# Designs tried in a protein design chat: VH-VL binders against q9vr94. Part 13

Target 1, 124 residues: q9vr94
Amino acid sequence: GVTEEQMWSAGKLMRDVCLPKYPKVSVEVADNIRNGDIPNSKDTNCYINCILEMMQAIKKGKFQLESTLKQMDIMLPDSYKDEYRKGINLCKDSTVGLKNAPNCDPAHALLSCLKNNIKVFVFP
Below, E stands for the ipSAE of ESMFold2; O stands for the ipSAE of OpenDDE; V2 stands for 0.75 times the mean of E and O plus 0.25 times the DockQ between their complexes.

## First folded at step 7 (VH-VL; framework fv_becotatug)

Design d3 (at its last look DockQ between E and O 0.81; V2 from the best seeds 0.00; counts 0 for: pae O 8.5 > 2, grease 20.4 > 18.9)
Fold by OpenDDE, look of step 7:
Structure d3 (fold): chain C 124 residues (1-124), chain A 116 residues (1-116), chain B 107 residues (1-107)
Amino acid sequence: as target 1 above (124 residues)
Amino acid sequence: QVQLQESGPGLVKPSETLSLTCTVSGGSISDYYWHWVRQAPGKGLEWLGVIYYSGSTRYNTPFTSRLTISVDTSKNQFSLKLSSVTAADTAVYYCARELWYSFDYWGQGTLVTVSS
Amino acid sequence: EIVLTQSPDFQSVTPKEKVTITCRASQSIGGYIHWYQQKPDQSPKLLIKYASSSFSGIPSRFSGSGSGTDFTLTINSLEAEDAATYYCQQSSSWPYTFGQGTKLEIK
């Protein structure tokens, strides 16, 4: 598996890509999201969607279970994997019935679900 | 291996500005969040503030009017300025690195005494 | 801010004994609590992260547990070198906060 530093570096790259696309999302807001304070707004949701898409966790507003499992195996240190596997499976239906456009509701729902079901949760 | 080292004057007069610098070696400052934490003699740890490589900062509420944290990526350093100091600001000041929400590396700390 | 209250403030123990330190948060912090060890005249050292995850280089006698608002640091079979002050710290929300510390002395 990857080291924690490698995981952090990868997360930083994702933020660097996604944050500029949403100027209404400040670094402070992104930090709050990282720390589990997940607001529900179009800009922040779509920012989250950007990150989740880069993680291949969501596509066109649909949670990608198998893709997510594959990506976590690559992106996470070994010590994180068991907890993430459990949480990911618990959130497999978190985006069902949600409309993606224009507010990226699925992304919000998915991240919220993951945050609530993964004890050792990390987010860029 | 990553190392942090605090530097600055150990003695500051009341009402003056306390200025410290944390020098990071063994890693890039641009990859992490960097924090200041202090500890008054015989007391616990107190979080002061954080800075990201982009310059974005957060300060603990009691220090918002007096504290400024800055970063110099070219020197691989970040700094703290605390204005209008009093005896209550006497403490060991630590700089620390955050890796995914925890402080995994700390400086040795530097004692700053506020005295006339 | 989230207030972390540790218990006890001080404990004097004999080597090989089991030690338990608790940390209670004023509100739920998920798993974003970490434990630090600070020996005299040294900087804090990360001991346990995310409530129960061991940090590299930390002896196996150290463990953490808990969820929600109540967390515990356990030292199974205390060693003389474990004399230190232990702090819990939360990263769930700004500002980051520490417990008041638990000073552990070895008899």
Scores: ipSAE 0.012, ipTM 0.639, lowest interface PAE 8.5, mean pLDDT 91
Fold by ESMFold2, look of step 7:
Structure d3 (fold): chain C 124 residues (1-124), chain A 116 residues (1-116), chain B 107 residues (1-107)
Amino acid sequence: as target 1 above (124 residues)
Amino acid sequence: QVQLQESGPGLVKPSETLSLTCTVSGGSISDYYWHWVRQAPGKGLEWLGVIYYSGSTRYNTPFTSRLTISVDTSKNQFSLKLSSVTAADTAVYYCARELWYSFDYWGQGTLVTVSS
Amino acid sequence: EIVLTQSPDFQSVTPKEKVTITCRASQSIGGYIHWYQQKPDQSPKLLIKYASSSFSGIPSRFSGSGSGTDFTLTINSLEAEDAATYYCQQSSSWPYTFGQGTKLEIK
């Protein structure tokens, strides 16, 4: 597995790509989301969607369970993997019924589920 | 590998501004979150605030009117200014790095005494 | 603001004993709790992050557990060098907060 510093570098790239696309999402709001204060608005949801797409966790509003589990094995330190695998599987249906919803609603639902079912879900 | 070092005056007069600088070596200030934490003599740790390298800051509630944290990327430093100090601000001041939610590197701390 | 309450405030201990320190959060914080050791006249040192993950280079006698609101730091077989003050710290929400500290002394 990778180091936490390598994980930070990958996460910083995701934020640096996604945050400028959503000028209504301030750095302060992005930091709130990082720590688990997840608002439900179009701009914040689509910012989250951008990050989750870069993680290969969501595609066209659908949670990519198998891809997410594969990326977790590649992108996370070994000590994270058992907790993440359990929590990711608990969220397998979090976007069911939402893939056609507007305003990036599936991304909000997925991140909320992951934060609720993983003791420390790392988010950039 | 990464090292943090606090610097600044150890004695500050009441009503003046306490000013400290944290110099980072072995890493870039343009990454991670950078915090100030203090500890009054014989007391516990108190979180003061944080800066993300872009200049975004957040301060603990009691300090929002008096505290300024800033970054100087050209010097690889971040700084603390605490205005209108009193004896209650006498403490050891630490700078610290946050990597993914916890503080993994700390400076050695510098005692600042507020006294006339 | 999330208040962290540690117990005990102070404990006098003998080497080789098992020591347990608790930290209770005023609201649920998941696993966003971290433990630090501070020896006299030194900076705090990270021991355990994310409730139960040992930081690099930390002796295996230190372990952490808990989730939600109730957390523990355990020193399985205390050594004389473990005399220090221990702090829990949460990063679940801003502002970040510390517990009041638990001081361990050698009898």
Scores: ipSAE 0.711, ipTM 0.910, lowest interface PAE 1.2, mean pLDDT 92
ESMFold2 (binder alone), look of step 7: mean pLDDT 92; pTM 0.945

Design d4 (at its last look DockQ between E and O 0.13; V2 from the best seeds 0.00; counts 0 for: pae O 4.1 > 2, grease 19 > 18.9, placed apart)
Fold by OpenDDE, look of step 7:
Structure d4 (fold): chain C 124 residues (1-124), chain A 116 residues (1-116), chain B 107 residues (1-107)
Amino acid sequence: as target 1 above (124 residues)
Amino acid sequence: QVQLQESGPGLVKPSETLSLTCTVSGFSISDYYVHWVRQAPGKGLEWLGVIYYSGSTRYNTPFTSRLTISVDTSKNQFSLKLSSVTAADTAVYYCARELWYSFDYWGQGTLVTVSS
Amino acid sequence: EIVLTQSPDFQSVTPKEKVTITCRASQSIGSNIHWYQQKPDQSPKLLIKYASKSFSGIPSRFSGSGSGTDFTLTINSLEAEDAATYYCQQSSSWPYTFGQGTKLEIK
């Protein structure tokens, strides 16, 4: 598995890709999201969607369970994996019935679900 | 253990190009951003620029025309080139690793004196 | 660029005293400020990240607080080894910038 430092470094890279695409999302807001304070707005949701897409966790507003599990296995330190596996499975239907455009609701729902079901939650 | 080490000539003549190398160990260069920061004698810290894992760079505005930062991932090395140097470029030059927006590890720094 | 102004520039203190260094940003930066310690003839070392989170291996006497524009680094009980120059640094926007530094001398 990767080290915690590598995990955070990779997260930083993802943020650097996604944050510029959403100028209405400040660094402060992104930091809040990182810390588990997840707002519900179009720009923020779609920013989250960008991150989740890079993680291959969501595609066209649909949660990608198998892909997420695969990515989790390579992106997280071993100590995180069991908790994330459980949380990921609990959130497998979190995006069902939600419309992706224009507000990226699935991304918000998925991240919120993961946060609520993963004790040691990390996000870029 | 994480290490960064700057190296290069300690003396450069005015109008010449200052060239430094930062050699890293204990981590993969492709996993981190690396920054260059300098410190004139008795002065504060000045951010020069950053290089991304992809080789993309960002420079501080005053140096955009003179500064070039590059990376050799095969050697775990970064390079800094500052052209047309003057006495004002005399400083200790640091390379530093960024982890999640803070500089968690720094090289020991290398003094570069610009003098005729 | 975001300007960081530290206060004071210099302070001479006695061991065991409480030391407070402030850093003010020209605009709000949330918690995107980090503190570094630089001892004479050494490279800077990370002390506090994101305003209040202590870096690994940092003594508990160091702490940070603040948000928005006003930040504080506190040394609860100064040790002789704490003689150094301290810098705040913001990572909220490019270019990254540092405060001008606060030099602490031990009497």
Scores: ipSAE 0.026, ipTM 0.712, lowest interface PAE 4.1, mean pLDDT 92
Fold by ESMFold2, look of step 7:
Structure d4 (fold): chain C 124 residues (1-124), chain A 116 residues (1-116), chain B 107 residues (1-107)
Amino acid sequence: as target 1 above (124 residues)
Amino acid sequence: QVQLQESGPGLVKPSETLSLTCTVSGFSISDYYVHWVRQAPGKGLEWLGVIYYSGSTRYNTPFTSRLTISVDTSKNQFSLKLSSVTAADTAVYYCARELWYSFDYWGQGTLVTVSS
Amino acid sequence: EIVLTQSPDFQSVTPKEKVTITCRASQSIGSNIHWYQQKPDQSPKLLIKYASKSFSGIPSRFSGSGSGTDFTLTINSLEAEDAATYYCQQSSSWPYTFGQGTKLEIK
């Protein structure tokens, strides 16, 4: 299975692609988000949206449940999978009614739900 | 295999700058958060600060004015400078790698004594 | 900043005994607690991640539990080599912080 080092390498790539696109998101703020301090602003929400799109977890403001479960199997160590599967399913409706909401609000809603429902939660 | 090794002077005079280097092998310092942690004799562990490859740093609050952590990617090294030291800064200094929020590899530590 | 308070500071223990060490956080940190063992004259060694996940190569007698503010490290059948100081560390927010440590000695 996938090691924690391999998971880290994949996450680092996502951050290295997304963070430069949002120059108003400082490295300090990105580090805070990585540790679970999830702010609610346009720039931070859209940075988070970029990462979630690379995970194939969100598309046009809609949570991609089946795609997220498939990506979890590819990117996470085996010991994480049962907890993640349960938490991901608990969040299946987290973006309902938010598809066209402004400021990348669906991404904020999805990540907040995942953090609250996955105890061993990691984010790049 | 992953290894971290601290180096620098073991004795520093009060009011001077403590300077240490951590040399890393088995991984690139550009790929991980790397930290400094210290331990005064007979005391617990104290987190000092962290650096990522972009040069972004974060320091523990008491050290914000005195601590500088820097990286030299060409040598796969990162460094600690602590200015205006006193006897309270006598400690074993560790460098450590973070992998997903915890410290999975540590250097063996180096004792730095601050005395006249 | 999040303060971690361990209990007890010191415990004299007998081999084969079940030992528990607690760590209390000054605010809720979910499961963002990690445990380390430090033997005399050695570097810390990671034991448990995320309150309850054993790190690679750690003996099964070590386990962790808890969520929110109260966390426990358990050694189910103590061995003489387990004499060490144990630390908890939180990763819920910057700065990362350690508990003050719990020293176990063999009696």
Scores: ipSAE 0.717, ipTM 0.914, lowest interface PAE 1.2, mean pLDDT 92
ESMFold2 (binder alone), look of step 7: mean pLDDT 93; pTM 0.948

Design d5 (at its last look DockQ between E and O 0.05; V2 from the best seeds 0.00; counts 0 for: pae O 9.5 > 2, off the site)
Fold by ESMFold2, look of step 7:
Structure d5 (fold): chain C 124 residues (1-124), chain A 116 residues (1-116), chain B 107 residues (1-107)
Amino acid sequence: as target 1 above (124 residues)
Amino acid sequence: QVQLQESGPGLVKPSETLSLTCTVSGFSISSYYVHWVRQAPGKGLEWLGVIYYSGNTRYNTPFTSRLTISVDTSKNQFSLKLSSVTAADTAVYYCARELWYSFDYWGQGTLVTVSS
Amino acid sequence: EIVLTQSPDFQSVTPKEKVTITCRASQSIGSYIHWYQQKPDQSPKLLIKKASSSFSGIPSRFSGSGSGTDFTLTINSLEAEDAATYYCQQSSSWPYTFGQGTKLEIK
């Protein structure tokens, strides 16, 4: 199955693609987000949106429940899957009614929900 | 076969600079966070700081003015320099790899004594 | 800075007993707590990550629980080689911090 090292490599690639696109998001801020301190600003929300789009978890501000469940099965160690599946389903409506542009508010809402509902949650 | 190994002088005079090297094998130093942690004799663990591939560092607040962590990718090495040392800096110094928020591999540690 | 307070500081234990060690955080850290074992004159060794996930190769007698501010490491049937100092460490917020340690000795 997928190892935590393989999961880290995939996550690092997503961060390395997305972080340079948002120069107002410092490495310090990105590390804070990685550790679960999620600010609410346009630049940080859209950085988060970039990563969630690469995970196929969000598209045009809408949470992609079935795609997220498929990606989880591919990218996570088996021991993570039950907790993730439960938390992903609890967050199915987290983006409903939110405007995506210009602030990427749905991405902030989705990441916050996933962090709060998945004990083993990780973010790159 | 991930390994980390600290090296450096075991004795440093007060006011001088403590300089240590962490040599790694079994992983790319460009791909992981590496931390320095120390432990004074008979005391607990104290986090000193971290370095990542981008060259960015973070230091624990008391060390911001004295601590430098750096990387030499050509040698697969991380370095720690702590300036203006006192007896309070006597400790075993560890380097450790972070994988997803925890320290999965640690070096063996090296004792540094600060003494006149 | 997040302060981690472990209890007890020291415990004298006998083999086969169940041992619990607690770690309390000064503010909520979710599940971003990790447990290490340090035997005399050795480096720390990762036991439990993210509150409850066992690291590879760790005996099943070790388990972790808790969320938010209160966390527990449990050794369900103590072995003599488990005599060591145990540390919790949080990664929720910079700087990372450790608890003060809990020393287990065999009676």
Scores: ipSAE 0.701, ipTM 0.908, lowest interface PAE 1.4, mean pLDDT 92
Fold by OpenDDE, look of step 7:
Structure d5 (fold): chain C 124 residues (1-124), chain A 116 residues (1-116), chain B 107 residues (1-107)
Amino acid sequence: as target 1 above (124 residues)
Amino acid sequence: QVQLQESGPGLVKPSETLSLTCTVSGFSISSYYVHWVRQAPGKGLEWLGVIYYSGNTRYNTPFTSRLTISVDTSKNQFSLKLSSVTAADTAVYYCARELWYSFDYWGQGTLVTVSS
Amino acid sequence: EIVLTQSPDFQSVTPKEKVTITCRASQSIGSYIHWYQQKPDQSPKLLIKKASSSFSGIPSRFSGSGSGTDFTLTINSLEAEDAATYYCQQSSSWPYTFGQGTKLEIK
């Protein structure tokens, strides 16, 4: 698996792509999200959606289970994988019934679910 | 209020199994990661293991062959079983709750002495 | 496992002094470091969570800082009641690990 450093490096790249697209999301807010403090607003939700799309975890507001599992296997250190696999599976239906536009609710729901079901939770 | 309380025998003979129970109140055990941590006399803290989501467990490497953590959601309790104990297992055993990756509440601890 | 090394192991200080305890991780742990206070014959008490966030009810004289591998617990103006052993702990990866502890005595 990848190292912790590689994981965070990759995360930074994703953040660098997505954060500029959402000027109302400050670096501090992004850092809070990284630390598990997930607000619920259109801008933050859609920022999260951007990140999750880059991770191939969500597409058009739908959780991509298999894709996510594959990406996690590639993107995470080995020590994270088992818990993430379990958490990911528990969140397989987290986006069902939610409207993607305009508030990116699925992204918020998915990330919240992952955070709540993965103890050592990491996010860019 | 949130409370955790360890219970079990304070004395265990060598080679026997140490068994402890943590009774929690003020929160649902099924909603949290709950841990066992021990502290040998005059020594530091040592993480033993965790249980969460109604049965998922992780154990510290030195204890993988001897340690079993289980949960009884109906009683709002979780337990520790450590087999084949030696004098080195003499310690105060704590149960603790994790919230947002830190141990925000601890039990009072229970001393377990391994002696013949 | 991630090894946490605290410094110093022991410190004797006078009330009202500033105390600094450091914790170094063997690898980067982001902000997943927490500080606990343990007084004699008591359970550990959470002081600081996620490197710099004070836990509820903790006096303002306690603060934490750092990221990555180097972290610091600061007690600004030590009180007599602060005599205790302090531990850092990481939750970045399994297994969770603690520093060896820093015993703080008050003269």
Scores: ipSAE 0.007, ipTM 0.634, lowest interface PAE 9.5, mean pLDDT 92
ESMFold2 (binder alone), look of step 7: mean pLDDT 93; pTM 0.950

Design d6 (at its last look DockQ between E and O 0.08; V2 from the best seeds 0.00; counts 0 for: pae O 8.5 > 2, placed apart)
Fold by ESMFold2, look of step 7:
Structure d6 (fold): chain C 124 residues (1-124), chain A 116 residues (1-116), chain B 107 residues (1-107)
Amino acid sequence: as target 1 above (124 residues)
Amino acid sequence: QVQLQESGPGLVKPSETLSLTCTVSGFSISDYYVHWVRQAPGKGLEWLGVIYYSGTTRYNTPFTSRLTISVDTSKNQFSLKLSSVTAADTAVYYCARELWYSFDHWGQGTLVTVSS
Amino acid sequence: EIVLTQSPDFQSVTPKEKVTITCRASQSIGSYIHWYQQKPDQSPKLLIKYASKSQSGIPSRFSGSGSGTDFTLTINSLEAEDAATYYCQQSSSWPYTFGQGTKLEIK
């Protein structure tokens, strides 16, 4: 299976692509989001949306449940998979009824749900 | 094979600047959060600070005026400078790699004594 | 900052006993607690991450549990080599902090 170092390398790539696109999101704020402090603002939500799109977890503000489950099976170490699968399924309706542009509200809702329902939740 | 190694002077006089380097192998210093942690003799572990991504740093609050952490990617090293030292800064200093929120590899530590 | 309080500070233990060490956080930290073992004159060694996930190569007698504010490290059937100081560390918020340590000695 995938190692924690490989998982980290993939996540770092996503962050390296997304963070420069949002200059109002400081590295310090991105580090806080990584550690689970998820603010609710347009700039931070759209930064999160960029990363979630690269994970194939969200598209046009809609949670991609089947793609997320497939990517989780490929990108996570085996010991993470059962808890992630359960948490991902608990979040299947987290973006329902939310408008995406311009505030990226669905991304905030999805990440918040995943963090609350996955005990060992990681984010780059 | 991940390794970290601290180096620097073992004795520093009060009011001077303590300077340490950590040389790493088995990974690129620019790809991970890397930290300094210290331990006064007979005491517990104290987190000092971290460096990652384009030289961005974060320091534990008591040290923000005295501590500088920097990276030299060409040497695969990161360093600590602690200014205006006192006897309270006598400690074993560790460098450590963070992988997903925890410290999975540590250096052997280097004792720095602050004494006249 | 988040204060981690360990209990006990010190315990003298007999081999093959079950030992429980607690760590309490001053606010909720989810499962973002990690446990380290530090043997005399050695660097800390990661044992348990995310409250309950064992690091590779760690003996099965070590286990962790808890979430929120209350966490435990358990050693089932202590061995002489387990004489060490044990630290919890949180990564839920900056700055990262450690508990004050729990020293185990063998009777």
Scores: ipSAE 0.698, ipTM 0.910, lowest interface PAE 1.4, mean pLDDT 92
Fold by OpenDDE, look of step 7:
Structure d6 (fold): chain C 124 residues (1-124), chain A 116 residues (1-116), chain B 107 residues (1-107)
Amino acid sequence: as target 1 above (124 residues)
Amino acid sequence: QVQLQESGPGLVKPSETLSLTCTVSGFSISDYYVHWVRQAPGKGLEWLGVIYYSGTTRYNTPFTSRLTISVDTSKNQFSLKLSSVTAADTAVYYCARELWYSFDHWGQGTLVTVSS
Amino acid sequence: EIVLTQSPDFQSVTPKEKVTITCRASQSIGSYIHWYQQKPDQSPKLLIKYASKSQSGIPSRFSGSGSGTDFTLTINSLEAEDAATYYCQQSSSWPYTFGQGTKLEIK
């Protein structure tokens, strides 16, 4: 597995791509999201959606379970994997019935679900 | 099957703009980032930049003033424009698909020669 | 930028021999190193991702190892078709960078 340092470094790459797309999302807000403080607004939701898309976790507002599980095995330290596998499975239907446009609700729902079902929650 | 194909003029005059197109098929552009990488004759690989289907880009520092990468989602095409070219820009240009930070598929590459 | 230095630059080997190529990063990149094979007049092909994970369809004789700054690509028993230039590439930080390449020729 990867180290925690490398995990955060990789996360930064995602932020570097996504954060500039959403000028209304400050670095502080992004940091709060990283720490599990997830607001519900169009800009922040779609920022989250950008990150999740980059992670192959969401596609057109639909959660990609198998893809997420596969990639998490690569991207997380070993100590995180079991908890994330469990949480990911618990959230497999978190985006069902939600409309993606215009507020990126699925992304918000998915991340919120993961945050609530993973003890050691991490996000870029 | 996954396919990327570069196309454009093989010859460009100095000071002009090099323009290439990468046409993709066999996958959804919304699932991947596409990168441009070039290789001068007999040399190594050089990363130029990346684009996402949303239009978000990042360029390698040496090219920030000359390089523009764009996407046409309706055509499944990515474009590269490199302005003010010199002989040093002679290279095979590749577009490549990124899945989780690795380039798992590459185009065949297209040679662009800068010559008067 | 992160500089990747490969060793050796060139190697001439006999079929069935074991080949080892190293890649050293100027700073720690965890496991975000990938190896590519480029045969003459062809585009690069992904061999190993994340230091040690073989890409689908890659022969078992190819393997990768390492973490942090030092990485190795190993061809356990060289085949004639393995004549190519091999590149390591890091995705730990922008800009993405490649090693200078290692050219393998088959005797």
Scores: ipSAE 0.013, ipTM 0.631, lowest interface PAE 8.5, mean pLDDT 91
ESMFold2 (binder alone), look of step 7: mean pLDDT 93; pTM 0.950

